# VH-VL binders against NAD kinase (nadK), part 62

Target 1, 268 residues: NAD kinase (nadK), of Syntrophomonas wolfei subsp. wolfei (q0aze0)
Amino acid sequence: MKIILVNNRFKENTEKKAQEIAGQLSALNVEVIIDNGLDEPYAGTVDFIMVLGGDGTMLRAARRYGQRAIPVLGVNMGTVGFLSNIEINELAEYLPLILREEYSLEARMMLEVAVFQQQSLLTRVFCLNELLLRSNSPRMLSFALEISGQKLEPYRGDGLIVSTTTGSTAYSLSAGGPIADPQLDAFIVTPVASHIINKRPLVVSPEREISLHLLEEREAIIGIDGQIKMDFGAENRVLIKRAPHPLLMVNLKAKPFFTSIDRSLQRQ

## First folded at step 19 (VH-VL)

Design UU3 (from RR11 with heavy chain H102Q)
Fold by OpenDDE, fold request of step 20:
Structure UU3 (fold): chain C 268 residues (1-268), chain A 121 residues (1-121), chain B 113 residues (1-113)
Amino acid sequence: as target 1 above (268 residues)
Amino acid sequence: QVQLQQWGAGLLKPSETLSLTCAVYGGSFSGYYWSWIRQPPGKGLEWIGQIYHEGDTNYNPSLKSRVTISVETSKNQFSLKLSSVTAADTAVYYCAREGLKQWTPYGMDVWGRGTLVTVSS
Amino acid sequence: DIEMTQSPDSLAVSLGERATINCRSSQSVLYRSYNKNYLAWYQQNPGQPPKLLIYWASTRESGVPDRFSGSGSGTDFTLTISSLQAEDVAVYYCQQYYTVPRTFGQGTKVEIK
């Protein structure tokens, strides 16, 4: 068995813990790779991904390795979030199960985001939570939204979020989007401060494609999972599809989603 | 090691349709754009067009009216058709993969060996 | 369309000497978000397809000798062979893949002086 540990290079405690865990795994004859902010994702094959940190670390790991169709376990290290399954102090207890592959998997839909320049592909990004299109100025954006070839009325507002159901409890929630069952595959299209009062979020089939482009000669930004920022101009287009592979999240410990989110909302 | 093999008729008469096929071996067909490029004898390279594995195409405007690129995903193949050929279409035709590094294009990293197509009356 | 112009058209260089090829694009091929120039260099030997040599303007493809280097940004690019070898005799092309249609320079023939 070969395991890659993904930690947060900006948090020394996660790095230290990764080294410690690596030592423990090595003692058990498990091959270990540590991704402590590698310049490029580890190119070799791995059998299991262990994410040490919070939701942000999980999102990064998902973008880096999520397309490999291998199990991904979130191990929380003192943060509040929705994407970790066990706590760091529980790892020792569950380690035997991990090594014996005695766990269940939950498939989470990811987004495939393609950015184009005059119909030329610039890059693709796979992400677990959402794409955000937003204005880079105090002025509202005007942009076109197309769903499966259906052109909606021009959108005016601060921005737009296209989220997975996993991402429904992230920025989409703050923008007034619905809370979605993470076991459901769907796009959630959530307006960000639309000029249309009470513009409603859309729940869209994962079989559809979503296209965005600006209707004016100005610069905006694209945000991915709140971590990646890209410039977005009049000559750019974004195509959003369901990623060909879901993220396979390891479920070692029961973590009821609806009770958790309800509790979380009460704290706000 | 991804390899491209291409084939098709090498001799055509004016007004006929050029037809070439490229097959992909040793790697994934999905996720990539696949291009056709031609090179007249003793001259430079001209991009003809590209196709995504899902069927989306882009063509060189200079050839758009005569070019059709298609894909057959079940066979990991993509094809080129160029109608109404003239002597000006005489060239070595190459198929190529537009490679990706971390899902970002970085150039045509795999090429077929090329097929000479001669148009003569 | 982005026009690519190489200079010179032909270059004769003594063995062991530096060869320099320039390439200019009619507009910028820099993707600012990634700070990457969508510019590639190819080497083509007679009777063979082009071979990718340099990508993103300055990164060597795997297996390419260290004597090859690419530089530049925006619209002006340079391919340098620090010490010309006999096997480096070929035609070299620059190519932009920032927009469609893809476009190539006219090529530079490198020969031994």
Scores: ipSAE 0.927, ipTM 0.971, lowest interface PAE 0.4, mean pLDDT 95
Fold by OpenDDE, look of step 19:
Structure UU3 (fold): chain C 268 residues (1-268), chain A 121 residues (1-121), chain B 113 residues (1-113)
Amino acid sequence: as target 1 above (268 residues)
Amino acid sequence: QVQLQQWGAGLLKPSETLSLTCAVYGGSFSGYYWSWIRQPPGKGLEWIGQIYHEGDTNYNPSLKSRVTISVETSKNQFSLKLSSVTAADTAVYYCAREGLKQWTPYGMDVWGRGTLVTVSS
Amino acid sequence: DIEMTQSPDSLAVSLGERATINCRSSQSVLYRSYNKNYLAWYQQNPGQPPKLLIYWASTRESGVPDRFSGSGSGTDFTLTISSLQAEDVAVYYCQQYYTVPRTFGQGTKVEIK
């Protein structure tokens, strides 16, 4: 068995724990690779991914490995979040199940984000939560939104969020988007401070494609999962669709989503 | 190891249609742009066009009116058609993959061996 | 279209000596967000397809000898062979893949003096 441990190099406790776990796994004849984000993603074949940290670390792991159809386990290290399945102090208890591959998987839809320079592909990003288009200045953006070739009225506002149902409890929620069942595949298109009064979020079929481009010669920002930032100008276009592969999240322990989110929201 | 094999008629008369096919072996067809490039004898390289595995195409404006690139995903193949050929279309034609590093294009990393197409009356 | 211009058209260099090829693009091929130049160098031997040598202006493709290096940013790029070997005799092309259509330089023939 070969496992990738994903941690955050900027959080010393996760680094230390990764080393410790790596040692334990090695003693069990498990090959371990530690990914703290410093290097490029491991290109070789692996059987399991263990994410040590919070939601942020999970998002990074998803972007790096989510398209490889590898089981991904979130191990929470004392943070509040929605993407971890077990706590770090529970790992020892569940490790035998992991090694025996006795767990269930939950498929979570990811976004495929393609950024273009005119008609030329610049890059693709697969992400678990959302794409954000926002102004790079205090001024509102003017941009075009197309859904499956249907051109909506020009949008004016601070920005726009295109989120998965998983991402519905992230920035989209703060922007007034609906909370979505993570078992549902859908796009959530949430306006950010729209100039149009009562501009409502859209729930869009995962079979559709979403296109964005600016209608003015201004600079904007594309944000991915709140971690990646890209400049976005008049010469750029972004295409968003359902990723061809979902993230396979490991379920070792049952976590009732709606009860959990209700508690989490009450704490904030 | 990804390999491209290409085939098609190598001798054409003026006004005929050039038809080449490229097949992908040993790797994924999906997720990539696939390109056609040609090189006249003793001359440089000219990009003809590209196609995404889903069918989206981009063509060189200099050839757009005569070029059609198509894809058959089920066979991991993509094809080139160039209509109304003239002697100026005599060249070695290459199919190539536009490679990705971390889902970012980085160049044409895999090439076919090339097919010489001669247009002669 | 972005025009690519190489210089010189031909270059004769003694074995073991440095070979330098320049490439200029009519527009910047720098993607600022990634701080990457969408510029590649290819080597082509007679009767063979081009081979990718350098990508993103300065990164060597796997298997490419260390004597090959790429430098530059924006619109001006350079391919350097630090110590020319006999097997390096070929035609070299720069290429931008920042916009469509993709465009190549006219090529530089490198020969042994």
Scores: ipSAE 0.912, ipTM 0.966, lowest interface PAE 0.4, mean pLDDT 95
Fold by ESMFold2, look of step 19:
Structure UU3 (fold): chain C 268 residues (1-268), chain A 121 residues (1-121), chain B 113 residues (1-113)
Amino acid sequence: as target 1 above (268 residues)
Amino acid sequence: QVQLQQWGAGLLKPSETLSLTCAVYGGSFSGYYWSWIRQPPGKGLEWIGQIYHEGDTNYNPSLKSRVTISVETSKNQFSLKLSSVTAADTAVYYCAREGLKQWTPYGMDVWGRGTLVTVSS
Amino acid sequence: DIEMTQSPDSLAVSLGERATINCRSSQSVLYRSYNKNYLAWYQQNPGQPPKLLIYWASTRESGVPDRFSGSGSGTDFTLTISSLQAEDVAVYYCQQYYTVPRTFGQGTKVEIK
């Protein structure tokens, strides 16, 4: 059995804990690859991914490994979020189930984001929560949104969020979007400080294609899961689709989403 | 190991349509742009165009009025048609993959063997 | 369109000596957000398809000998063969993949003097 341990190397306690867990797994003849975020993602075949940390570490793991159809377990190391399933002090209790593959999986839709220089692909990025288009100056943006080739009236404002349902409790919520059941597949399109009075959040079929481009030369940014930032200008276009594969989140311990909303949102 | 195999008629008369097919083996067809490039004998390389696995195309403007690139995703194949050929279209035609590393373009990393197409004068 | 201009058109170099090929683009091919130049170098032996040598201007493809190196940024790029071997006799092309259409330099033929 081979697993990847994902941690955040800038938090010394999490790095030490990852080494301890790697040692314990190795003693059980589990081959362990540690991914602290600074090296390229491990390219070989693995059976399982264990994320040590909070929602931010899970977002990085999803971007790196979410398209590989590998089970991903979130292990909380202090503050419970939306994406962890068990606590670090429970790991020993659940480890036999992990090794025997006795768990269920919850599929979470991801976004496929393609950034273009006109018609030429510059990069592709996958994300679990959201893409943000925002102004990178005091000036507002004027931009076009197209949904499956249907051009909406121009947007003017600070930006736009295209979110998954999982991302509905992240930046989209702060910008006025709805809380969505993460079991649903949908895009949530949430304007940021729109100067057009009737621009409301949209909920859109996951089978649609969403395209964004600027209508004026302005300094703008594309943000991915609040963790990746890319410059975006008048010659750029971004295309957003449902990613080919969902993130497969391991469920060992029941976490009722709706009865826990208030407690979980305190930590956002 | 990704490999490209290409085929098509190698001898044409003026005004005919060039038709070539490229099949992809040993790797994913999805997620890539697939290109056609040509090289007249003793001359340099000219990019003809590309197609995404879902069908979106980009063509060299110099050839756009005569070029059609198409995809048959169920067969992992893509094809080139170049209409109204002349002797100037005599070249070796290559198919190639536009490669990705961590989902970012890095050049054409896999090429077909080439097909010589001769157009009589 | 981004025009790619190579110099020289041909180059004769003694075995074991350095070969230098220059490539200039009419517009920048640097993607600033990644600090990567979308420029590749290819080697083409007679009767063979081109082979990718260098990508992102300076990164060597797997299996390419370390005597090949690339440098430059923005609009000016160089391919260097530090110690020419007999097997390096070929035509070399630069190519940009920053925009569409993709464009190649006209090629540089490298021969043994």
Scores: ipSAE 0.772, ipTM 0.905, lowest interface PAE 1.2, mean pLDDT 91

Design UU3 (from RR11 with heavy chain H102Q)
Fold by ESMFold2, fold request of step 20:
Structure UU3 (fold): chain C 268 residues (1-268), chain A 121 residues (1-121), chain B 113 residues (1-113)
Amino acid sequence: as target 1 above (268 residues)
Amino acid sequence: QVQLQQWGAGLLKPSETLSLTCAVYGGSFSGYYWSWIRQPPGKGLEWIGQIYHEGDTNYNPSLKSRVTISVETSKNQFSLKLSSVTAADTAVYYCAREGLKQWTPYGMDVWGRGTLVTVSS
Amino acid sequence: DIEMTQSPDSLAVSLGERATINCRSSQSVLYRSYNKNYLAWYQQNPGQPPKLLIYWASTRESGVPDRFSGSGSGTDFTLTISSLQAEDVAVYYCQQYYTVPRTFGQGTKVEIK
């Protein structure tokens, strides 16, 4: 059995714990690859991914490995979030179940984001929470939103968020979007400080394609899960689709989403 | 180990339509742009156009009025048609994959062997 | 359109000596957000299709000998063959993939002196 342990190299307690857990697993004849974020993602086949840390570390793991259809377990290291399943002090209790593959999986929709220079692809990026388009200056943006070829009235404001239902409790929420059940597949399109009356958040079928481009030359950025930043100008366009594969999140311990919502939001 | 095999008629008369097909083996067709490039004898390379596996196209403006690139996803194939040919269209025609590393373009990483198409004067 | 200009058009180099090819683009091919130049170098042997040598201006493709290296950024790029071998006699092309249409340099023929 081969497992990737994902941690954050800038959190020393996480790095030490990852080494400790790797030693425990190795003693059980489990091959362990540590991904602390420094190296390229591990390219070989693996059976399981264990994420040691908070929601941010899970977002990086999802971006790196989410399209590989490998079970991913979130292990909380101190602060409660939305993406961990068990606490670090419970890992020993659940380890036998992990090794016997006695767990269920919850599929979480991801976004596929394609950024273009005119008609030329610059990159594709996958994310679990959201794409943010926002102004990178004091001036507001004027931009076009298209949904499956349908051109909406132009937007004016600070920007726009396109999120998954998992991302509904992240930046989309702060911008006024709804909390969504993460078991649903949908896009949530949330304006950021819109100047236009009646630009409300939209909930959109995951089968749609969403396109964004600027209508005026302005300094803007595209943000991905709050972790990747890309400059975005009048020559650029972004296309957003449901990713080919969802993130497969491991369920070992029941985590009632609706009962825990206030606690999880306060502790982020 | 991705391989491209290409075929089509190698001799044309003026005003005919050039038609070439490229088949993809040993790898994924989906997720890539697929290109046609030509090279007149003794001259350099000219990009003709590309097609995404879902059908979206980009064409060289110099050829746009005469070029059609199409895809047959069920067969892992894409094709080139160039209408109203003249002697100036005599060239070796290549198909190629627009390669990706970590979902980022990095050039044309796989090429077909080439097909010489001669247009009589 | 981004025009690609190579220099020289041809180059004669003694075996074991250095060959240097320059490529200039009319506009930057640097994607600043990734700090990657969308520029490739190809080798074309007689009767063969082009072969990718260098991508992102300076990264060697798998299986390409260490004697090939690429450098430069933005609009000015260089391909260097540190010690010319007999099998390196070929035409070399630079190519940008930052925009469409894709464009190639006119080619540089490298031959043994």
Scores: ipSAE 0.760, ipTM 0.903, lowest interface PAE 1.2, mean pLDDT 91
Fold by OpenDDE, last read:
Structure UU3 (fold): chain C 268 residues (1-268), chain A 121 residues (1-121), chain B 113 residues (1-113)
Amino acid sequence: as target 1 above (268 residues)
Amino acid sequence: QVQLQQWGAGLLKPSETLSLTCAVYGGSFSGYYWSWIRQPPGKGLEWIGQIYHEGDTNYNPSLKSRVTISVETSKNQFSLKLSSVTAADTAVYYCAREGLKQWTPYGMDVWGRGTLVTVSS
Amino acid sequence: DIEMTQSPDSLAVSLGERATINCRSSQSVLYRSYNKNYLAWYQQNPGQPPKLLIYWASTRESGVPDRFSGSGSGTDFTLTISSLQAEDVAVYYCQQYYTVPRTFGQGTKVEIK
């Protein structure tokens, strides 16, 4: 068995823990690779990915490995979030199950984000939570939104979020988007400070495609999962689709989503 | 290792339609743009067009009116048709993969061996 | 369209000496978000398809000897062969893949002096 431990190099406690866990796994004849984000993703075949940290680390792991159909386990290390399944102090208990591959998988839809220069592909990014288009100035943006070839009325506002159902509890929520069941596949299109009062979020079929481009000669920003920033100008177009492969999240422990979110919202 | 094999008629008369096919072996067809490039004898390279595995195409404006690139995903093949050929279309035609590193294009990393197409009356 | 212009058209260099080829694009091919220039260099031998040598302006493709190097950013790029070898006799092309249509330089023929 070969396992990747994904941690956050900017959090020393996760690095230390990764080393400890690596030692334990090695003692059990498990090959271990530690990925702290410093190097390129490991290109070889692996059987399991263990994410040590919080939601941010999981998002990074998803972007790096999510298209490889590898089971990914979130191990929380004292953070508040929705993407971890077990706590670090529970790892020893569940390790035998991991090694025997006795766990359930939950498929989570990811976004495939393609950025174009005119009609030329610049890059593709797969992400678990959302794409954000936002103004780079105090002025509102004007941009075109197209869904499956249907051109909507020009949008004016600070920005727009296209989120997965997993991402519904992230920035989309703060922007007034609906809370979605993570077991449901859908796009959530949430306006950010639209000039139209009470502009409602859209829930869009995962079979559709979403296209965005600016209607003015201005610079905007594309944000991916709140971690990656890209420049977005008049010559650029973004195409959003359902990723061909979902993230396979490991379920070792039951974690009721709706009771968890209800509790979390009460704390805010 | 990914390899491209291409074939088609190498001799045409003016006004006929050039037809070439490229087959992909040893790798994934999906997720890539596939291009056609031509090179007249003793001259440089000209990009003809590209097709995504889902069928989206981009053509060189200079050839757009005569070019059709198609894909047959079930066979991992893509094809080039160039209508109304003239002597100016005489060239070696190459199929190529537009490679990706971390999902970012980095160049045409795999090429077919080329097919000489001669247009002569 | 982005026009690619190489210089010189032909270059004769002694064995073991440095060969330098320049390439200029009519527009910037720099993707600022990634700080990557969408510029590639190819080597073509007679009767063979082009072979990718350098990508993103300065990164060598796997298997390419370290005597080959690429430099530049924006609109001005350079391919350098630090010590010309006999097997390096070929035509070299720069190519932008920042926009469509893809465009190539006119090529530079490198010969042994």
Scores: ipSAE 0.920, ipTM 0.970, lowest interface PAE 0.4, mean pLDDT 95
Fold by ESMFold2, fold request of step 20:
Structure UU3 (fold): chain C 268 residues (1-268), chain A 121 residues (1-121), chain B 113 residues (1-113)
Amino acid sequence: as target 1 above (268 residues)
Amino acid sequence: QVQLQQWGAGLLKPSETLSLTCAVYGGSFSGYYWSWIRQPPGKGLEWIGQIYHEGDTNYNPSLKSRVTISVETSKNQFSLKLSSVTAADTAVYYCAREGLKQWTPYGMDVWGRGTLVTVSS
Amino acid sequence: DIEMTQSPDSLAVSLGERATINCRSSQSVLYRSYNKNYLAWYQQNPGQPPKLLIYWASTRESGVPDRFSGSGSGTDFTLTISSLQAEDVAVYYCQQYYTVPRTFGQGTKVEIK
């Protein structure tokens, strides 16, 4: 059995704990690849991905490995989040089930984001939560949104969020978008500080294609899962689709979504 | 490990339609742009156009009125048609993959062996 | 369209000596967000398809000898062969993939003096 351990080298003690867990797995004849974010993603075949950390570390793992259709387990290391399944102090208890593959999988929709220079592909990025288009200056943006070729009236404001249902509890929520059941597949399109009062959040079929471009030259940014930043100008376009593969999240321990979000919102 | 094999008629008469096919082996067809490039004997390389696996195309403006690139995704193949050929279309025609690293373009990393197409007079 | 201009058209270099090929684009091919120039170099031997040699202006493709190096940014690029070998006799092309249409330089023929 070969496993990738994903950790975050910038969080205190996560590197040490990853080494400890790798040692424990090696003692059980499990081959372990550590991905702490410094190197390129491991290119070889693996059977399982274990994410040690909070939601941010899971977002990086999803971006790097989510399209490989490999089970991904979130292991919480202290910070309560929406994407972990078990706590670090429970790992030893659940490890036999992991090794015997005695778990279920929950599919979470991902975004495929393609950024263009006019008609030429610049890059493609996959994300679990959201794409953010935002102004990178004091001036607001004027931009066009198209949904499957249907042009909506122009937007004016600070930007726009296109999120998955999983991402509905992230930046989209703060911008006034709805909380969505992560078992649904949908895009949630949430304007950010819109000057146009009739621009409501939209819930859009996952079969649609969403296109964004600026209508005038402005300094703008595309943000991906709050972790990737790309400059975005008037000659650029972004196309957003449902990614070919969902993130396959391992479910070992019941984690009731609705009571969890209710408690999380009251904590704020 | 990815290989491209190409075939099609090598001798054409003026006004005929050039038709070439390229098949992809040993790798994924999906997720890539696939290009046709030509090279007249003793001359440089000219990009003809590209197609995404889902069918979207971009063509060299110099050839746009005569060129059609198509995909047959179920067979991992893409094709070139160039209508109304003349002697000026005599060239070696290559298919190529527009490669990706970390889902980012990095050039044409796999090429077919080329097909010489001669347009007689 | 981004025009690619190579210099020189041909180059004769003694075995073991340095060969230098220049390539200029009419517009920048730098994707600033990734700090990557979308510029490739190809080697083409007689009767063969082009072979990718350098990508992102300065990164060697797998299996390319260390004597090949690429440099430059934005609009001006250089391919250097630090110690020319007999098997390096070929035509070399630069190519941009920042925009469509993709465009190649006119080629530089490298020969042994």
Scores: ipSAE 0.749, ipTM 0.900, lowest interface PAE 1.3, mean pLDDT 91

